# VHH binders against FYVE and coiled-coil domain-containing protein 1 (FYCO1), part 2

Target 1, 130 residues: FYVE and coiled-coil domain-containing protein 1 (FYCO1), of Homo sapiens (Human) (q9bqs8r1337to1466)
Amino acid sequence: EICLLKSGELMIKVPLTVDEIASFGEGSRELFVRSSTYSLIPITVAEAGLTISWVFSSDPKSISFSVVFQEAEDTPLDQCKVLIPTTRCNSHKENIQGQLKVRTPGIYMLIFDNTFSRFVSKKVFYHLTV
Key: E = the ipSAE of ESMFold2; O = the ipSAE of OpenDDE; V2 = 0.75 times the mean of E and O plus 0.25 times the DockQ between their complexes.

## First folded at step 1 (VHH)

Design b09 (framework vhh_brivekimig_d4; at its last look DockQ between E and O 0.01; V2 from the best seeds 0.00; counts 0 for: pae E 15.0 > 2, grease 26.2 > 24.2, placed apart)
Fold by ESMFold2, look of step 2:
Structure b09 (fold): chain B 130 residues (1-130), chain A 122 residues (1-122)
Amino acid sequence: as target 1 above (130 residues)
Amino acid sequence: EVQLVESGGGVVQPGGSLRLSCAASGFTFSSYAMSWVRQAPGKGPEWVSSISSSGGSTLYADSVKGRFTISRDNSKNTLYLQMNSLRPEDTALYYCARESRYFDWLLYEDYSSQGTLVTVSS
């Protein structure tokens, strides 16, 4: 099941291309997700066959995570195909890893969802590879 | 210190064009994704557009697709918004915003202090 039909307020989108992920550099990048909001990392992929991998953690508490596929830039979020359903992760206690193989060109959206938290904002430390 | 200075706003007639600029200083501009956000009188903030750190990926709100173009010049530390086919509903203060840094995690409105005003009126 997925909670995108009543998502909270979008905080920010942080778009990335495959080339930018290939040149990600060392270490983690930071994404701040205010309480009661969610943030997105849309990854535009022009070619099938590659694998997108992620590692993330959060501070000070957990964050929810999902991955959806958007066939076109104008596809509403609630009509995107769900690849990984929303999962509340113990990301404040351990690194969360995952990957997916790109089978169709398009936009792969990593969703960091803090809408369940009324009072606690989170920082997400993430590293992506292709 | 981190500074973002918007310019290029003004008064135009419907159908007109404006180009907004955001001059950045005090940080490594090429390492950050950037966004434009606008706030119309009496409304909450509305996300308009975002661009990746290299400029290779762009996104737009449905309300501006096909009319607005975000771009950046990392050699000049400058973010741009080209606004074409302007409509009265585009009237707002426009702000640029930076992605939060790894060690700067406290909530702050990552907008410039003033923004630049765009008024579309016949």
Scores: ipSAE 0.000, ipTM 0.229, lowest interface PAE 15.0, mean pLDDT 79
Fold by OpenDDE, look of step 2:
Structure b09 (fold): chain B 130 residues (1-130), chain A 122 residues (1-122)
Amino acid sequence: as target 1 above (130 residues)
Amino acid sequence: EVQLVESGGGVVQPGGSLRLSCAASGFTFSSYAMSWVRQAPGKGPEWVSSISSSGGSTLYADSVKGRFTISRDNSKNTLYLQMNSLRPEDTALYYCARESRYFDWLLYEDYSSQGTLVTVSS
């Protein structure tokens, strides 16, 4: 199913810094994604060479996940460079793990897209590491 | 015409290793994220792993993390999947797929791949 991110509603934006991520500890954080909406975790990275790693699960049912690079804060989401295309993940059945190597300073945005779900809101449990 | 040709499959014992390759042609390989998907007998397709166009980002299903490694060589238009510590449940037809920005992993643009068979059996 094609996720209509362009027509979807932004639920929440949770901006993070590298230092904040470094201080996450061992616990997972929770992100709520209402039905027919998407949520964003923009990570501002000032220097190249870092690796951002993530692990997440969802409940109930699946969530679509994407990673994009935003060159400028005012760059529309649909004009951002796609690093990981929108992928529907069965994150309710298993954890999803990934990482990106920062090539260029900027904003690396994790997108949790629930726009495909008309009726079911999702909780995403995520942990990040830098 | 977009073409993806998988190779490297075979029969291995549990705990064994295989390295799959996917030769891509007909498009600018380095401009697209790529994925591995597998389908076990009697089951639906299962997403395995994805890699960004530059290779700088990777994503794994929990069932294969720590055991499988996705990589690519853009100079050779080739996608790889290193599979270690293979298990019987890894038995499946493996095929590579080109990803699009807004596409669900179930809706790959090029499902025309023949795949390569991996059989893990004692």
Scores: ipSAE 0.029, ipTM 0.420, lowest interface PAE 3.1, mean pLDDT 87
Fold by ESMFold2-Fast, scan of step 1:
Structure b09 (fold): chain B 130 residues (1-130), chain A 122 residues (1-122)
Amino acid sequence: as target 1 above (130 residues)
Amino acid sequence: EVQLVESGGGVVQPGGSLRLSCAASGFTFSSYAMSWVRQAPGKGPEWVSSISSSGGSTLYADSVKGRFTISRDNSKNTLYLQMNSLRPEDTALYYCARESRYFDWLLYEDYSSQGTLVTVSS
C-alpha cells in the first residue's frame, strides 16, 4: 500500500511530456523537497515503446524514490500501480540511476519522498532521458 | 538572479473572477515548468497548479479543478492563472514558482517575490 498519504503532504507537481524531456539537453534540473513532504514528476506518455531513464542525487542527505503508473489524471494515488517500490537511496553519496520501458500509455510518476525527515529539506538534482 | 513578479490580485465577491500574472526574468523561461502556490492567512503554503515548459501538460489541485486555468506565454516570459467561481476559501497570497524554487526562496532569499493578494469576501 502507498503510505505517502498518511506520512506527509504534497509539496509540488512538476509535469513533463516526452517531447519536453527529449529537449532537456545536458545538465541537471533542480527540485526542492521540503522536510515532511514529497514531490511528484508526472510524465505523460502517449505511445508505448519508449524507455524513460533517470539519474539523480540529493543534498545534504538521502531521499526516498519510487515510480508509480497512473492510468488517468483522476486516478487516486493509492490506486496507482507500483512499478518501483519506495526505497531509501544513498543519493547524497552517489548518483542513482534507473530506467523503465513504457509498455502502456499513461502517466508515469517519479516520486521524491522526504516524509521520513522531520527537519532536513533536500535539493534533488535530476536528469531525464527518453 | 531569478526574479518572479506576481500581479492581478484584488478584492472580489464570491462567484467572481480574477486573472493573475507572473512576469519572469533571469532565466530561460521556456525551459522550466512553472507553478502557482498560495498561502492563506495563518496557514502553510498550498500547491495550486502547474504547467509544463511548453504548456503541453497542466495539473490542478483538487480544490481548484474546473474553476482555475493555468497558462503561459513563452514569448512574453509570463505565467497566468485565470480564476473563476471564486470562493472565500480561495483568499490567500498567490505566488508563482519555477519548479520547486518557491520554497527555496523562503529559505535562502534567492529572489524576493512578494506575491499578489486575492481576497474573496461578501
Scores: ipSAE 0.259, ipTM 0.667, lowest interface PAE 4.1, mean pLDDT 83
ESMFold2 (binder alone), look of step 2: mean pLDDT 82; pTM 0.827

Design b10 (framework vhh_brivekimig_d4)
Fold by ESMFold2-Fast, scan of step 1:
Structure b10 (fold): chain B 130 residues (1-130), chain A 123 residues (1-123)
Amino acid sequence: as target 1 above (130 residues)
Amino acid sequence: EVQLVESGGGVVQPGGSLRLSCAASGFTFSNYAMSWVRQAPGKGPEWVSSISGSGGSTLYADSVKGRFTISRDNSKNTLYLQMNSLRPEDTALYYCAKEGYSSSWYEYYFDYSSQGTLVTVSS
């Protein structure tokens, strides 16, 4: 399975390590996703056995979400393995929760995809735990 | 500070053409959708056209479809509106607008920060 990311501009790449996520306190983090763009949160995991968990919501409308796996930093985005296919979420009406057990060391990318929205930007409120 | 400066307006005969420009500064231009909005004398504002940050998607009001073309040059931080087959009804102050964040459910968000450029279509 390959990464079939929709056409659009990458607005922001927020690189996070396991240690940084583990240091996150209470409260949600905010990510602004421009219209016709997507944002990536790459999580670098050195060892298997961790569980990456997420909870998010968006304002004022829905956002699409996916998770892909990148074996190394130099692996092209279109060669990343799709772990969770792109799904449009009712994230403006409810909290979207998920988790994924790390079986292979590498880079796990959480993708917030707003490319379907030509003129409406979204603010994503998210919590990550490892 | 966000700054938007419109230019290119003028007086033309019906059937004529004008090209409007909007020079943007104070933000990462390519990250934002941009729009043209007009206000005719004695009327409220009317949305005219929008373009996505990359320029890959455009949308037009029914009143201007087929006559106006919105475009942008992200290397020059400039938004354009090519106006062809102008009609007396197109007479208005034209404003460029940067997309804004809002909890409003309206499909498009506008933020006027300039004086606009006047387009007059008359014989």
Scores: ipSAE 0.000, ipTM 0.174, lowest interface PAE 13.0, mean pLDDT 79

Design b11 (framework vhh_brivekimig_d4)
Fold by ESMFold2-Fast, scan of step 1:
Structure b11 (fold): chain B 130 residues (1-130), chain A 125 residues (1-125)
Amino acid sequence: as target 1 above (130 residues)
Amino acid sequence: EVQLVESGGGVVQPGGSLRLSCAASGFTFSSYAMSWVRQAPGKGPEWVSSISGSGGSTLYADSVKGRFTISRDNSKNTLYLQMNSLRPEDTALYYCAKDTYEYVWGSYEYTFDYSSQGTLVTVSS
């Protein structure tokens, strides 16, 4: 259950609040994940009882996905609790759907991990609901 | 604004060596794979070598394996190509390139953002 983010890898951070996610319209938002990097979407949740739902796809090839819980803003990424372990998704062939019920207030990080890909950058199309 | 400035080209005799450099600016250098691409007189562009953003992985064209070494210094935003045992067929304009995406030949491929001048390498007796 250890968060296996490596110190030599670059991170792109896209912070979102519950209110910003609630204002998502129809369609997907775009996130560019460069080769040998990862991007994360930290979702700050102030109260329990919400369900965070996601749908994503990637172009031109697969992306790895994980979800970790960060107890406080200053908690190091390698000390976050792994909720969904890093999984290679066929997100270039199908929409990947998932959901997570918030039982503890805190920061939920959706991680799009492209560190396995040495040369291929990806565009991730994602939609979130709360 | 992406800027790539190549240097280090010149005239050498067969069997000689040259080291090419590419100074990069306008983007987060360590986030991108980088490549060297060459174009010989009267021919189309030929991919030579690539290196991952971290420098942990390299790939070479069969024509240069064992002779050329690609490397990078992310603290200096600089890409290098060490060329040894040069041959007349290595004569070309050499361009450094940042990876990018384009739909080419019916599939997504690496395309090269090299709106730079290149550096000329001439190998002649």
Scores: ipSAE 0.000, ipTM 0.108, lowest interface PAE 18.1, mean pLDDT 77

Design b12 (framework vhh_brivekimig_d4)
Fold by ESMFold2-Fast, scan of step 1:
Structure b12 (fold): chain B 130 residues (1-130), chain A 125 residues (1-125)
Amino acid sequence: as target 1 above (130 residues)
Amino acid sequence: EVQLVESGGGVVQPGGSLRLSCAASGFTFSSYAMSWVRQAPGKGPEWVSSISGSGGSTLYADSVKGRFTISRDNSKNTLYLQMNSLRPEDTALYYCARVEYTYEYSGDSLYFDYSSQGTLVTVSS
């Protein structure tokens, strides 16, 4: 259950609350993930029972994606519970969709992982709903 | 918008050295992998070397490995190619390229974003 990333640099964290996601409206947000880095979207959820849904694509090539549960803000990434294991997505060819039903309050981290890529930075276009 | 300006080419004798520079502007330089590509007279383009955005990873064509060193200074938006032990076969117009489509493994073809005139390197006695 440990989230083990390849050795790489954290580029950025984009913290979001459920209320902020509920106010996204239509359209996609952009997230730049440099070569050899990964980026995190920690979503703080106060109540169980809602469903977090995502749609994303990437340019110009694939990105790896995972979802982990962080019980507290100070929990190290490698000690978080893996909910969706790291998967290389054909996000440059199609929209990748997924959803997760929240059973426990806490922090749900969406991980966009580009550590496998030595030379190609990606722009991730994502939309979240709750 | 995007500009790449190469310099440092010249005429050198076999066994000599040259350092090429590429000044980049119009984009966030540290966010892109960069490459050197060359074109010898009467031949197609040949990929020479690539460097990751952070500078932490480099790749070289077999023909130049051990002789050429690619590096970058992200504070100056500049890419470098140090060329040692030059051979007549290294004679070519050298281009700086922003890499958008470089497969990490096994990709024989590289896709480059060219916008420059290049710098001429001539190795002759």
Scores: ipSAE 0.000, ipTM 0.192, lowest interface PAE 14.0, mean pLDDT 79

Design h01 (framework vhh_8h5u_2)
Fold by ESMFold2-Fast, scan of step 1:
Structure h01 (fold): chain B 130 residues (1-130), chain A 124 residues (1-124)
Amino acid sequence: as target 1 above (130 residues)
Amino acid sequence: EVQVVESGGGLVQPGGSLRLSCAASGFTFSDSSYAMGWYRQAPGNQHERVAIITSGGSTNYPDSVKGRFTISRDNAKNTGYLQMNSLKSEDTAVYYCAAEDYYGWDYLSEYDYWGQGTQVTVSS
């Protein structure tokens, strides 16, 4: 229901539009998530009906993943709605795949959470499709 | 539920020895694919790994403790150990035990299960 505020430090924020995602090549992009930090990919969606799909892996170890909905750019993080709760993924052993249908225009934030890890920084390899 | 508990810390003089124990409960150390590691946190410093032992018994140490510290495990007792010899004032720290999902020799590893730590003080 309500977005849980992350206690860790924000490392990187990578804002994307639907058009930018549509221009993604076949390969994956990389996102560095330092130990004790988390990183965000806010995807701005102007109209309902689209499906956001993702596939990701991480090296050398696991990453936690969640998806929250932000109604507008100025909406505080604690006002976001949890769409996919934070879950520790075996993303270092297998590709993690998922999708969600956009029912409401707004900002969909993919969160890569490494706050549980005090010593190991991760590189996340991700590909997005709309 | 799942827990590791450290013991054996204390106050020793330089050149002394201590043996730390790490007792696991809520999971079986011998049936786990996880490695057992020892870490320390000195006042004003970041955490550092001081020893790791794999499920197969292979060990690794950083140069700061190599030759002085020995990690071991007793699967029948579900317990890990750190034997510390020739202690220096620089070894003063809280020592933590962790069981880790581990793939190879990585000095920057993450904890899966933490203990609360045991204090080691090396002082005259």
Scores: ipSAE 0.014, ipTM 0.219, lowest interface PAE 7.9, mean pLDDT 79

Design h02 (framework vhh_8h5u_2)
Fold by ESMFold2-Fast, scan of step 1:
Structure h02 (fold): chain B 130 residues (1-130), chain A 123 residues (1-123)
Amino acid sequence: as target 1 above (130 residues)
Amino acid sequence: EVQVVESGGGLVQPGGSLRLSCAASGSIFSYSSYAMGWYRQAPGNQHERVAIITSGGSTNYPDSVKGRFTISRDNAKNTGYLQMNSLKSEDTAVYYCAVDEYEYGFSSTYDYWGQGTQVTVSS
């Protein structure tokens, strides 16, 4: 569960549709995550049955990652279902890969969490596939 | 779960001494190297670096405390210490212990912080 007591500030949201992810092609996109903040990639999925896959790395140090499910756009963050709990990743040393099969239509939020870091901002390099 | 806990703060007269302790706990510290540091913040001021110690015992101090403060650590206990001598009214601040995950690459910018302990130098 996402705990609001963690009280990091949201820096950036990058909303994506399945069609936009399908058109990514080869290569990575960049996402900046300032010190003491977190950033989100909400992926809106209209139908069940596809698999969302991700690969990411970060510079200069580690980033924490989680995935939550938001039933509707207006569902509060504290009511989202945790699919992958927050885990600190050695994303500065290796590519972090994962995937999730969509069983329920809704919004799948990939969360890059830098709230643990007071002074070090990170750049996340990510690639998504559906 | 990673925890950093300070202790030893208090009220002391000018010219007095205090010893602060910092206990780090969590699975990440069981077999990994890490650096420890002390920072302070006085009312209305930004955070100021006070002392840094690496897992191997190398230390760094700013000129404002050099010769008066000594940082040390006990690796077996995952505990760091700050010995503060010849305290001045200007040393009054909340003192924070910080820990960097040395295994992820050495940095003087710390990712884990304690809640702080108050040091007041006054007669």
Scores: ipSAE 0.000, ipTM 0.166, lowest interface PAE 12.2, mean pLDDT 79

Design h03 (framework vhh_8h5u_2)
Fold by ESMFold2-Fast, scan of step 1:
Structure h03 (fold): chain B 130 residues (1-130), chain A 124 residues (1-124)
Amino acid sequence: as target 1 above (130 residues)
Amino acid sequence: EVQVVESGGGLVQPGGSLRLSCAASGFTFSEYDYAMGWYRQAPGNQHERVAIISSGGSTNYPDSVKGRFTISRDNAKNTGYLQMNSLKSEDTAVYYCARDYTYIEGSTYEFDYWGQGTQVTVSS
């Protein structure tokens, strides 16, 4: 189960810590994902036992979503463990909710993948909880 | 693995007709009430939606093609179609088939496409 992002261009990387997520307001944050690109949110987790939860939507159309585990910052993408495989979400019609229990310290990357779309850029509205 | 394959394009004289086909794989049109649309892009122009059809058969067309183009779908064959009549030189473009399970009436410029497109050239 390996991470294959070879056909996409990284647009933006928004690193977050558990403490930053714990201080999230009730509102959503915005992440722009240009056509033919992907963006990611690496969450650094020092201790096992917490649950990372997400809610997101997108405008104007769908976005693909995946979660991969990176043991350390120097671990190449093709060596990351796929926890949730890339899945096309109806995030433009409803809020997509999910959660993941942290069993191993490391970096959990939430990937918003728009590489399938040649012409439509998306705005992702997301909220995270730990 | 979701994909569509467009076909039926070619070279045609002004006033001629073409029928484009969109064959879907990795999904079926009968699930999730998918809408489908046809979009085109000519060199130097922005993309535009030329037809959309809902799962229930409701259609919408821009004024540039209204009365000349007819969109249809066959859920049993998992195929969509665009019948193009009275073709004009300004219809020359690459035509794309797009899947969407959200029908948004009046949207002209927003789309995702799933195929490589099929070239339509109208010239004398």
Scores: ipSAE 0.000, ipTM 0.128, lowest interface PAE 15.3, mean pLDDT 78

Design h04 (framework vhh_8h5u_2)
Fold by ESMFold2-Fast, scan of step 1:
Structure h04 (fold): chain B 130 residues (1-130), chain A 123 residues (1-123)
Amino acid sequence: as target 1 above (130 residues)
Amino acid sequence: EVQVVESGGGLVQPGGSLRLSCAASGFTFSYDSYAMGWYRQAPGNQHERVAIIYSGGSTNYPDSVKGRFTISRDNAKNTGYLQMNSLKSEDTAVYYCAKESYWGSGLDYFDYWGQGTQVTVSS
C-alpha cells in the first residue's frame, strides 16, 4: 500500500514524458533500489488514449511494484489514486509485464518498492512502451 | 547503478586547506536528490555530518566547522564539493558524501556511501 511509502525512503525519481518513452531504444534501462527504499518513475501524459506498457526484472531478489495516478505535480503521494496496488513480484525469476490504458491526462507513477527489504538492494531492469 | 566517488583528501599542515570532490552517477543531485551532505568519521568516534546543501540551495553546518567549511555543487558536472579552510588536527577523519532523502533524517538514511577520502591534519 501507498501508506508504506510515508515511512519509506525515496532513493531515485526518474520523470519521463510520452515522447521519451516512444524513443526508448532496444534493451532495458537500469534503476537501483536500495534496501529500505523505493524508487519511482513519474510519466506525464498530456492526452488520453495511450497505453503505457512495462516489462521489468530485478536482481538478486524480488521487488514490490505499484502504479498510482497523481492528478497534479503537487498532489501528495497519500492522496494519489491507486491503479495497481503494491504487489510483491517474482521479478528475480521472470519478467513482469503489464499495461495500463490512459483515460485521464495526468501523472502515472510506476513505483518500485524495496521498503520491505532491510538488507538486500536490487537493480531493476525495465523497458517501457507507449 | 547509483554510485558516489569521493576524492581530494590528503595530508595537510594545521591551518591549511583542502577541497574534496564527490562525483555522482546513477542519480542527479539537483533533480533526484533532495539534499547532498558531507559526513566524517575519525577512529573511535561516531559518524557526524559536517555540511549539507538542500535542493533549494540553503546550507547548514555544525558549530565545529561553521565559518571554515563551505559546501557547493556543480549541477552541470553532477559533482559536489567541500572546501575546507583553517584545518585543525580535530578535522582528521575519513570524509564521505551521501544523498539525503526527503522522507528521512540523519545517518540512518545513508547506507549509500562511497569508499571515502582520508584527510589527515598533522605537523
Scores: ipSAE 0.000, ipTM 0.082, lowest interface PAE 18.9, mean pLDDT 76

Design h05 (framework vhh_8h5u_2)
Fold by ESMFold2-Fast, scan of step 1:
Structure h05 (fold): chain B 130 residues (1-130), chain A 124 residues (1-124)
Amino acid sequence: as target 1 above (130 residues)
Amino acid sequence: EVQVVESGGGLVQPGGSLRLSCAASGRTFSYSSYAMGWYRQAPGNQHERVAIITSGGSTNYPDSVKGRFTISRDNAKNTGYLQMNSLKSEDTAVYYCAAKTYRYGLSFSEYDYWGQGTQVTVSS
């Protein structure tokens, strides 16, 4: 568990349900992450036992990625449980893949963090499976 | 199912121009693809790369077409274009559009969706 201290501005929040992810078609979805900002994909999970899987890449440069658990919709970001700590990914050179088994119902936030970058905005191409 | 369909091929004189279009259509749509590319196959030859464009706008061309061909895309219309100028008889081939949903691999065999091809003939 790490105390999550975010700097920078929230650019975009894309809330998804398990049913919406289960209906994802082929291909990638796009998420814009402006310089000095971060973007969130909160996934609301009602039942334990499923696995959330992700694949993403970014253009033109790397992006940082983390996963946190939010117990309730109004829980502040700095009080969320860190499941995957923020890591700079070579997402501009390869697909970044990961997965997480849901043990507790709640909100799982995928965080795409571009706060380290002062001048370069990124597009993140992602696909989710459940 | 995502379909990729080329249009704009035809017969043109040496030195002429053509614009090819590549439209993604079908019952299931994604918000974006990582890359779109054009490949061509002349009679008796293997496929060769003509142009690649990423969703962010980065482009790549082989020396055989660099300066003559320009690839572009309209993400809102899910359409790619190949502007071909100063056409030569050596450019005669079937031109294929390919789309890639993920960044991994940009080789011919690693694209996710391919069109049926459109014939380009450069002849006097």
Scores: ipSAE 0.000, ipTM 0.124, lowest interface PAE 17.7, mean pLDDT 78

Design h06 (framework vhh_8h5u_2)
Fold by ESMFold2-Fast, scan of step 1:
Structure h06 (fold): chain B 130 residues (1-130), chain A 123 residues (1-123)
Amino acid sequence: as target 1 above (130 residues)
Amino acid sequence: EVQVVESGGGLVQPGGSLRLSCAASGFTFSDYSYAMGWYRQAPGNQHERVAIITSGGSTNYPDSVKGRFTISRDNAKNTGYLQMNSLKSEDTAVYYCARDLYEFGDSSYYDYWGQGTQVTVSS
């Protein structure tokens, strides 16, 4: 099921640059997304031509995922361009993979959305490549 | 890009005090996505978290140091601190400052970026 970004509490924002992602090494990172909240990873890209790739899984149950584009730091979240609408993923059963070619410099926000979940918090294991 | 430098360690007698400093570069402690934490590792032991301060100023301590240690930060100087009072021989360890993703309860994630500073409590 494909839905627009849902409202909820923003639990965590993890701002990253291309250089920081390159410095992560080969291991996966972890992100805790509490019940009824969402978390986002803004990736700042100064130049076009890069490909942002992701792989993630979650425990113990599914999480929703979306990608939006923010032209400038001062652009409100509700005015960002939706690149991938909020989609429920069986990320607890399989690795979810995706990629996006950067055509326009700006901020690409990967959103892990757990607002649909009233009582179950999730741990998201993710790997980013640029 | 992300870097922290710890300082202020040393040798102190039981019951003494020390103040540790953590200077950050490549990120700011006022960034709401990150908390700053202090961790320690004693010879032969696992590392443990001894203090955390969130971007909003909330603090948390394990029972082993609660009431004796105080974490603080100076956003203008982008520096974190750990005030250690009533030190015990059991506090002897290398102390590390780290950027931490503090989400709630025990579900925090951290990056180690510093070399650490040695604290020795002995007579």
Scores: ipSAE 0.000, ipTM 0.101, lowest interface PAE 16.4, mean pLDDT 76

Design h07 (framework vhh_8h5u_2)
Fold by ESMFold2-Fast, scan of step 1:
Structure h07 (fold): chain B 130 residues (1-130), chain A 124 residues (1-124)
Amino acid sequence: as target 1 above (130 residues)
Amino acid sequence: EVQVVESGGGLVQPGGSLRLSCAASGFIFSDDYYAMGWYRQAPGNQHERVAIITSGGSTNYPDSVKGRFTISRDNAKNTGYLQMNSLKSEDTAVYYCAAEYEGTWYVDSEYDYWGQGTQVTVSS
């Protein structure tokens, strides 16, 4: 799974803070994930105790999803702690929901992985709450 | 093991015809959960979907090949086909076959399968 990320190319990174997420209105944000690439949403959390929740879907086909913990901005992706292992989601047919409790301050990366797909780019529609 | 293998590519003159075959092993098309698609990538061009046939038998084509290309499948033989007629120089590309999972369950990366590609060259 992490091997697939390493063989792929990073398309886009959308850094967010807890305050930015808390200010999101109702509705989805978009994230483009080109064929053979992956995209990241690093969420910087200064204090433990909150819960990060997500809902996402994708068009036109499935996307793989994982969550990793990055201790510092310079920690390589392959040295991050896997919190939710990579899994392929039927995100094109249903909303995928999840949450995690922040136990440790740091950077929580939501990974949308399209490296398995040679020719099909996806739009990910996501909503985050804290 | 699951694999998808293309065959039938080659060199053909403009106006000619080719039939590409896509043989699948390790899974059954009669599973009712796999669409079959044909994609192409030409030097200097972007990749594009050339044809798709769903598990239910519905087909779709872009305008660039509509009326000239026909996709079909034989579920009993685990084989798909792309019949290409009235070929143009613009059809020169590497053609890829894909088996794309349409199931209602969670899928992993091994459920969508891609072939290695077959070269089609249309020139005099």
Scores: ipSAE 0.000, ipTM 0.179, lowest interface PAE 14.5, mean pLDDT 79

